# VHH binders against RCC1 domain-containing protein 1 (RCCD1): the designs that were tried, part 23

Target 1, 376 residues: RCC1 domain-containing protein 1 (RCCD1), of Homo sapiens (Human) (a6ned2)
Amino acid sequence: MAEERPGAWFGFGFCGFGQELGSGRGRQVHSPSPLRAGVDICRVSASWSYTAFVTRGGRLELSGSASGAAGRCKDAWASEGLLAVLRAGPGPEALLQVWAAESALRGEPLWAQNVVPEAEGEDDPAGEAQAGRLPLLPCARAYVSPRAPFYRPLAPELRARQLELGAEHALLLDAAGQVFSWGGGRHGQLGHGTLEAELEPRLLEALQGLVMAEVAAGGWHSVCVSETGDIYIWGWNESGQLALPTRNLAEDGETVAREATELNEDGSQVKRTGGAEDGAPAPFIAVQPFPALLDLPMGSDAVKASCGSRHTAVVTRTGELYTWGWGKYGQLGHEDTTSLDRPRRVEYFVDKQLQVKAVTCGPWNTYVYAVEKGKS
Short names: E, the ipSAE of ESMFold2; O, the ipSAE of ESMFold2 at other seeds; V2, 0.75 times the mean of E and O plus 0.25 times the DockQ between their complexes.

## First folded at step 8 (VHH; framework vhh_7sr4_2)

Design r2 (from q1 with S53Y E110Y; at its last look DockQ between E and O 0.29; V2 from the best seeds 0.00; counts 0 for: pae E 13.6 > 2, unsure alone 63.9 < 65)
Fold by ESMFold2 at other seeds, look of step 8:
Structure r2 (fold): chain B 376 residues (1-376), chain A 124 residues (1-124)
Amino acid sequence: as target 1 above (376 residues)
Amino acid sequence: EVKLVESGGGLVQPGGSLRLSCAASGFTFSDYAMGWYRQTPGKQRDLVADISYSGSTKYGDSVKGRFTISRDNTKNTVYLQMNSLKPEDTAVYYCAAEFSDYGLPWTEDYYDYWGQGTQVTVSS
């Protein structure tokens, strides 16, 4: 036992390519498992087949379908085909690199550019614009995209504080707490009340008068959290990732014949209910194109959110973790493979007397940073 | 509205060839993994072939070396070239699509959209 137990990272969900999620075995981890002890991880960025870990000492390590390492790394952001890396140089400048994920950081990056953060007091002396991590670049004048062109300028007038990329869309939180979205909109993930795509950042008018503190983007859904702890969520809900009623999300073992509840691990017996078919029951929501207010059980206040491809995770002010959505790989952390269209607390952390401080979701897994209770 | 429309099925002699096509609309085709599944009467659907958004392929064991999946992103179409057909290849063949959200259906059997199917019959 340690005299003062420091914080630790935990993982759960899909690990079928050998990603480190505690056990390092099998295809799935259904309950939170601590990552290797003694590793000083400060950033986790996960894709479907691999996870990038960055340590405080600047080591970047890949785990899963790609297995490699590099030094002098300030930050990393993983997508399935591309890995963005922000590296320190000998001087004050930084180097933004885009790597093919399968290269395992060997050879040459696909693309690289020097990025020299402007000194404080030149662009934004308040410091709000420099608070984010990749994909938002230092000084908030650009972001990195997994699709060319990799370097994407942002108008300085946006005063970006946070930027998150979903699979087809982007969310930007500005210094005033306003939210902008752009990109693909066919599943309502932009939050403008239509399914139309937007080429340029567009303000979410539905959130006017509210001050947002966090944004998160998933496969086809979007989340933001207000300064008062309210959750607003929109986009695609086929798998319950919005915590709104779904077509047939609940699982129990009474029937097995030809319904979308099969969880075979040998690749057979695949079933799919199409969203464009006219057979949908009236009491469910497949797409929510406007922000919807979501209440957590017992009215808990949220402070952080993260989204996977089809699941959502939220951290409360008191250090609880709630998850919901698609759970067939165990990425909800409830010791089962049940999908949910309602928030459920991950009891592991309560049972271990841990307070959750951060969450980051890969498409099909979840990583959590937690500390022992008694630290604030 | 998302649509997947299969074509190219029909009756063929053993040893013959068919080329199936699946025309897609209502989504950004180049961002989707595409696949073919088949259902033999009285049995569950089986994987025939998958192709990722980047062109990586996987085949069912019974069709390796005989079938080839390909895609043309400029025509929003995925193809299945079926050679050396056998009577056990008789089935309804379904086109399927799964969104590439940093997950690939390469190792997964979950697809977002399905077509109506096209019948392939191999008869001596």
Scores: ipSAE 0.000, ipTM 0.269, lowest interface PAE 12.4, mean pLDDT 79
Fold by ESMFold2, look of step 8:
Structure r2 (fold): chain B 376 residues (1-376), chain A 124 residues (1-124)
Amino acid sequence: as target 1 above (376 residues)
Amino acid sequence: EVKLVESGGGLVQPGGSLRLSCAASGFTFSDYAMGWYRQTPGKQRDLVADISYSGSTKYGDSVKGRFTISRDNTKNTVYLQMNSLKPEDTAVYYCAAEFSDYGLPWTEDYYDYWGQGTQVTVSS
């Protein structure tokens, strides 16, 4: 039996350009804050300095370094210099527009093209919708790049279902649950066991035989979630964004004796006496070039993931949110600025009896959609 | 090997102008955010200006409206145009680079590479 539960969006982390996350006067929000009460938001896309909100009714609003609004918006995707908008046109075709972010939707877009939503076709094979969210175009035959050429074709045989862009790389999830990566690889973010770049989509052979349901790309790390709820993560770990031991905890601590404590913020490194039992430096992982299986603390199954520049967020099947990585702007949502190299549940949602349904990370902030849990 | 080389410092009268340059090598310059910091003896480095890979800029409060940061990706160079200089602007100016990730941290602890600095002296 279906229940109608009211939902709300919450934000936390960096907001120093006036992004709606807090008051617009401070730099940071360390605990989830409700935003845009009473607005039916269906898409949040955040960049470093601004956030785009799309309502179910088709209104696009920008908050932060860019402020503006537009109507008839079906989807939006924000990068620091470029905003992509998919709008309803006068006819059956949709209009893809690329705007300079600073224009705030004033004047003319940098580029525009009519696109045909693939899902409009009547003869589609059942059960295989190919329309995705930006940056993947609805036709699944191209995606939007934050740098020209803005329109990037994809081979039709890839059958893309989801595409996510990191700072220097791309992840593509196909209709069969296979994952492809390409772009820069210097931090192991492509997951092929090397640091070499790839010009074209390359299948992740390490995931063969598994069916992936979700991908996420961060600054220089990558995540996917299997249909059975397993998390695979790879790439850069300088800030603990892979939930693997970091360098700042691997120091042996012999310079100044102090009490052994849990993680420091990643913005500083101190030496500790509790680094290793045998006197050798504790091991750490700076780069993980192959997918690594990550277990959540309670053995929970994951269903969604999102990544910022140096942090990771995962939603579980039961509606819990876990975050880890760099936290100095409060983007982990733990009411502090602590960085973590292990998953930690965001207790705010548990304490408020909220079930998390979606997460979207900007580079240094986190946006979450949550609904009230049913009353017993 | 990554290298950042500052130039253009020197002695200037109050109210004068200088243009600092930072030539970068050993990395894909267009992928990096660039910044200028300054330091007087005995103090922590202070943010002067940052510029992202996309050209978005931020300035320290004391230099807004007087200083302009810019970059030329074809020359792998970041610039700081300093106008209306004051004696308080006297410092060693450092160029810094951070691997581009949609933004810049506010503290020097997060920059990946630093130059050796160039002296700017504003005196009558």
Scores: ipSAE 0.000, ipTM 0.265, lowest interface PAE 13.6, mean pLDDT 81
ESMFold2 (binder alone), look of step 8: mean pLDDT 78; pTM 0.784

Design r3 (from q1 with S53Y; at its last look DockQ between E and O 0.24; V2 from the best seeds 0.00; counts 0 for: pae O 12.8 > 2)
Fold by ESMFold2 at other seeds, look of step 8:
Structure r3 (fold): chain B 376 residues (1-376), chain A 124 residues (1-124)
Amino acid sequence: as target 1 above (376 residues)
Amino acid sequence: EVKLVESGGGLVQPGGSLRLSCAASGFTFSDYAMGWYRQTPGKQRDLVADISYSGSTKYGDSVKGRFTISRDNTKNTVYLQMNSLKPEDTAVYYCAAEFSDYGLPWTEDEYDYWGQGTQVTVSS
C-alpha cells in the first residue's frame, strides 16, 4: 500500500479582513505561510474580503469578513457579494444554495434549488465523466452567477467541462478542449480580437487546432493552458498581469537605468534589456485582445493556472510556482510588494523543498497547495 | 465625462452627526468601488471608508464603529453616515471611484476618479 504524500496549504497577499493566510498580524502577508494545519482541505475559494474552505469530510468554513460553518458541503464558490454552496442531499440530488456573503451562512439563503447529478443510469463503462467544480453545476447544463438570475443555463451541445468567471466575463472549456468566452469585452478579455461584448458563448477561433486542459479568468484577463503545457494569455495588462511590458513598470525602476545592456542571443544578435539613453519610451502593451503565447523561464511546461483581479499564477509540471502582475499586497509571494510584468518563480517553495500541486487566487491574494519532495 | 460631486458637509458640534453624499455620473456606477478619504491641511489623504460593488466595506481605524458607508445603485450615490463626531474628524472629505472587479483598493493611489471635496468642521 502506497502512503499519501503529506501536503499543506499556504497563503499570501491581502488579509485585511482577518482572512487566514498565515501567522502574520498585518493587513497583508508577503511570503507563503502555512495555514489550517491538520485540516484536509479539498477546495479553497477566495473573495476579496473572505475565503471559503471545504474539507473532504464536507465541512465548509468561512474566514475573514464573514465567519461561519456548514456541513454536508460538496463544493463552494466565493464572490465578494455572494457565496454559492453545493450541499449533499439525502438522495442522488444535490442542493445548490446562494447566500449573501455577509450572512455568514446564518438565516436563509437568497436562493436554493435541487440540481440533478451529471449522470443518470446504471453505470458509465468509460468512467471518463469529469465532475466540474462551481461555478459550473454538476449537470454541466448551467452555472451559478454572482448576479441574478443566479441560475444560468448552458446549451447542452457545449459539453462544458470547466467554467471560470472573471469580473465581467466567462470562460468555458468543453470536453474536446475548445475554449469559449462571453460577457464584457472592453479590456480584450474575450480574446476575439475586438473589444465587443458577447451575449452568448463564442468559440475562440485563434485556439482552434489546440487542445486546452485548463482555463482561468481574472479581473479583466484570461489564461488557458494546453495539454502540452503552453500558456495562452490575453486581456488587460496595465498591471503586468499578462507578463507583457507595461508603461508604469517600465518607467518606475527599469527606465531609471537609461543605459541599455545588450546581450547576444544565439551568439549572433544583440538585445536591449533596458530603456534607451536618449529617453525614448520603451514599448508597452496595455491590452492584448488575441491570445498570446507566453514562455516561462527555462522553458518550463505549465499544468495549472489561476488568476486574481490583477495577477496571474502558474504551476509547472515539475511543481514550481510562477507569479506576475500587480503585487502591492504581496500576492506574488516574493517577500516584497513589487509588481512584475514578467513571470517570476516563488523561491519559498524551492527553498523549502516543496512541490506545488495546486494554486487558487483570490482577487488580491494567493493560496497554494504543496507537498514535500521525495518523502515516502 | 466622469463626475463625482460631494455634498452634506458643514459645521457640527462634537457628538453630532452628518451624512455625506457623493453623486456619480459618467460611468456604470454599479461596477465600481467607491470610497471616502479625508485630508487635513499639510497631511496626506487618509482612508475613511471604502465599499465594493457588492457592498463589502473597509474602514479606517479611527472611524470604525462611528461611520457607516453605504451605496444606492439606483441613484448612483454613495453615502457616509458620520456619528459621534469628534474635533479630530475635521477635514475635507473626498469621494473616489475605481473599477472593483473583485475587491477594494488598499491605497488612495489605486483610485482613478476623485471628487472636489466637502468640508466637515467639528467644533465646540
Scores: ipSAE 0.000, ipTM 0.263, lowest interface PAE 12.8, mean pLDDT 81
Fold by ESMFold2, look of step 8:
Structure r3 (fold): chain B 376 residues (1-376), chain A 124 residues (1-124)
Amino acid sequence: as target 1 above (376 residues)
Amino acid sequence: EVKLVESGGGLVQPGGSLRLSCAASGFTFSDYAMGWYRQTPGKQRDLVADISYSGSTKYGDSVKGRFTISRDNTKNTVYLQMNSLKPEDTAVYYCAAEFSDYGLPWTEDEYDYWGQGTQVTVSS
């Protein structure tokens, strides 16, 4: 065919409120399906019951339990109870709005505040400076929280490049590639070797000497990706979302050993079951409170990560997508509802000769941006 | 080791009441959705009721208004109060548990943990 193929978004996983993931049958989609063909979407932000789509032309559209639309939008960030929207305001200002999700874009927002990007945060002389997306604000000196107070300042010495919110915690990547975490820690999601909460951003000392390029926060787990393509992962593993042996798969005898588990002597919680098929206890990791190194198959290098409530997705430098963790709604994209405690490539994109460029997970689903590989 | 232990089943006359209990151990009870399912021979397992970590509830159509699910996080126990029992309520009742991140599980197979069941028989 003679026509160029522009990039397209694909979706899979839970769609029980009618949120668009491709074909609209039932409550779930098990294989990637294209969506919104011909629309130049620059941001997908998914919550459990609805998804926000932002176009490069500034149109915001909601799909699922919320169905509103608005113009002149720069960015959006969806949580189940609240939608944050960054809209063009008068002059150089932008307007940060927080909406109750059930009535988003209808009537008045719960809260709104003008924000003004500083030159360093948006248009610095290097031209390649960090670029924040919600929940990180454009000035990189504050973020929006789904709980009041909605505007949360960041300490001046932090030079935030990326900020991600899990269900009970936050991760911050700074301009030097250092990672900070704070919030709830009861599943080890802060990565400091304890389950204690942290009220203020705390540096992950276990990652000192490494330069991180990406962070992702799941419900109760955390991921970062180094500039050299290594994955570090920690937190809750009940569903295999860390790619470490989990209770159910260890009991079934299909759990594979993880290099991160054997390289990690930091006191991670290793437990045993009595239900192994041969009568011997099988080890599993319920909580990993320190960063664990994770290798992808064939030594693939990671460049992007995203997390849902209990699953993890990673994009490689060569445009492959790997997923693992909780899969009972098809959010892993493998044409089944199997949960995994090891990375598995999503073959749909390889079979269609697509290069994956971005991934963003909702709590129980996955959205992927991909382009055709060359002219073939 | 995760354990769910049902109790309170038995034989009751039509119009009577029973209260089922399910004692849970081996996980942080306050983080989990708890549910009751029932099964008669030759039929699929049906949702009776479930309750999220935050107290939100869902009921099967045939039991609405007659059954009440509740939980006591201090005793790690979920209850099913069954009133105005009918012969159609005769079944094995199973307790189930699953991590509750967004209200209630949408399908039966999301529940990873199940009890052994308790028989309820409604007969004249």
Scores: ipSAE 0.129, ipTM 0.598, lowest interface PAE 4.5, mean pLDDT 83
ESMFold2 (binder alone), look of step 8: mean pLDDT 79; pTM 0.792

Design r4 (at its last look DockQ between E and O 0.30; V2 from the best seeds 0.00; counts 0 for: pae E 14.7 > 2)
Fold by ESMFold2 at other seeds, look of step 8:
Structure r4 (fold): chain B 376 residues (1-376), chain A 122 residues (1-122)
Amino acid sequence: as target 1 above (376 residues)
Amino acid sequence: EVKLVESGGGLVQPGGSLRLSCAASGFTFSDYAMGWYRQTPGKQRDLVADISSSGSTKYGDSVKGRFTISRDNTKNTVYLQMNSLKPEDTAVYYCAAEFSDYGLPWTEYDYWGQGTQVTVSS
């Protein structure tokens, strides 16, 4: 039988509050650095000032502006002001705790509730960090919100599989591969072709006919990945976090909008782009209110995505990591502080003969799980 | 295109007050974190104050309790009220803007103004 595979977590980007992100040197790490060697981490959740690490043995450790540790932890989710922790209870139920970040794990939580027994399927080794269930609860009937009320029920009809929270919006992936969004929309991050907010989950009609496998939410942008490895991305782009015009999509983007209003030959790629009125040139897309198709170099298939405040990271089926967007803190992992509006492979992992299996972004940093090549 | 224009600097006696203004144009002001930095000759720019798009504030240690940052999104202006000024507050003060949904101060922003001189007499 297969033995437990060797792997390590790496970090890069902003660490100015003392978050463990590689060696912990200075305020920024510009190249991936290994962290917590020998610790079997199954969840990394980062805010801009602190990071939560959860091990398979149930230890939660905080690094950065918040510190401390706790046991019996099944999952954790860090936000700017709140830490959500899912802990094993005395019975079969789990205990959801919500902590104020400044006093996390000290005294009493702001709120706590027992939640239904875990019914999760198998944890996927490749997506272990990204496959963390919070903010979606294990029963998939509720999620944790960074603002009260902290426990938010979901309509049973949604049958949620994944839920991701951006700075002011939410994305939900259901069991059928449909995507819903809600929350703030002023930057096109909801993907409905308008800038209006949505109080309730709203289906992304532009993705109908496609089956999505992953969602990711960032500051003011959104990403999903189809079961066939295609990337759809939308929202704010003033920092290049949508990879426009790195893909030189000004002409293709307008063409894609015209194409997306028509059926494709195979029915698999339907996109809508908003923006300028008909007949106007659109030299730079600041807001993309409809999903846009993004191609990676060499036609690589994507399997995982994660978003920070102003950057995007994608893992390919063959274990490559691509990053783009705002890079001033080194969160793109290219040994510099250059921002990019095109996907660029993080060469560190290729040079070290590592296959990337998972990525999770904090607002201004990036955490990556990778294994040695030749293992699966 | 993008412009940040500082005003309100000048000469003041120790213990005095000044109010700096930074008028912004060329971008959607309400979406940006705004900040003030200062620089003395031969030194790097230091954080003075930052205010997020939602109004959360942070201050440099040397100015806490004496300076107040505020913003008026209807006038596209950020302000720095400086009270109890000391000779060590003498510097060129720069307005800065950064897109940030988690906006709090950092040492480098997307846009910078030209600066306004503040001089506290001895």
Scores: ipSAE 0.006, ipTM 0.314, lowest interface PAE 10.1, mean pLDDT 79
Fold by ESMFold2, look of step 8:
Structure r4 (fold): chain B 376 residues (1-376), chain A 122 residues (1-122)
Amino acid sequence: as target 1 above (376 residues)
Amino acid sequence: EVKLVESGGGLVQPGGSLRLSCAASGFTFSDYAMGWYRQTPGKQRDLVADISSSGSTKYGDSVKGRFTISRDNTKNTVYLQMNSLKPEDTAVYYCAAEFSDYGLPWTEYDYWGQGTQVTVSS
């Protein structure tokens, strides 16, 4: 029995409330820095003012605007005002708690409920139901919302495997690899070719026939990754978070002119493609309401994605990390505060002979789990 | 190209009034919080007033009750009405814009204007 290689978490981007991304005294970190939070971290969930760390031993630790700890934690999910915590209960059921973030886990939660635990079957391991992480509950029949009512049922027919929440929308990946979206759509983040909101989960028709393995939701954009490593991305692109030409970077001459297609059946359209300005062309794509295929440099296959408010991060099968979008806090990890409308590899991990295994973004920062490269 | 263009500055005697305007272009104005900041040489920019995308306002302590921020989303313009001006209000006034989905601990706006000079002196 060989010992597994130890891994470490790294952070970069905004840390102005003392979040552990490095020294903890600055406002931002521009290059990946190893975290000094507790050992054996298995979950990181970040908001812009605080970060929740869950260890394999079940300890929850908060860093930043809230500082506190709790035990028996199975999972945690941070939003700016609310922290959801899934705890082991006295019996087979788990306890879902919602805390005001400012409480730092002291006193009483705002709300708590016993929830149905992980798979109930007597099946062999191959037949196990696979419950997702928060905000998807272990039973996969509900999710936690940062706004009351905190417990949100899902139709059992959806067979949810993963659920991600953006600022005003939701993405759901089902067991068959289909993607559903609902919520607000004014930035094209639902991916249905319109800007209309959807009250109920709606299947992304444009992805039918493809099997998706991962979804990620940002502030107002959406990403999914297919089982074969292809990236599909849609929504708001004001800051280059889709890796499509953006106005914010068009002045540098690093964008390709594109025109969005008409979005509504009645001829109405929403586009911000290159218009006339003071004599300089500035074409860009402000909103992409349909999934767009995105190629990474060197033909790399993606396996994981995460999104912040205005940036995107992707992990490749070979352990590389690519980032793009808004970078003014250094959340892209390139030793600068430059925003990008194209994927760029974070060279730190390559230079240190590290393989990236996981990424999770807060709104304005990025956390990465990486291990040393093995010798075959 | 994103542009924030301030206007309405000038020289005014104490007790007078000015109205600043900031015309915005190159982004979806109604989705952004707008603000006015001011700066004197050698000092940090100070908050004068903010207005959210939904119209909620906040003011700096030294101007509350004397200044009023407002916005007109149909004209992509934010205004600052400045009444009962004092010599201490002398500064360069900057318009700023931030996407209003998240608060920031330091007001690091996405876009800033070039500024307009306001001078209050006898």
Scores: ipSAE 0.000, ipTM 0.218, lowest interface PAE 14.7, mean pLDDT 80
ESMFold2 (binder alone), look of step 8: mean pLDDT 80; pTM 0.800

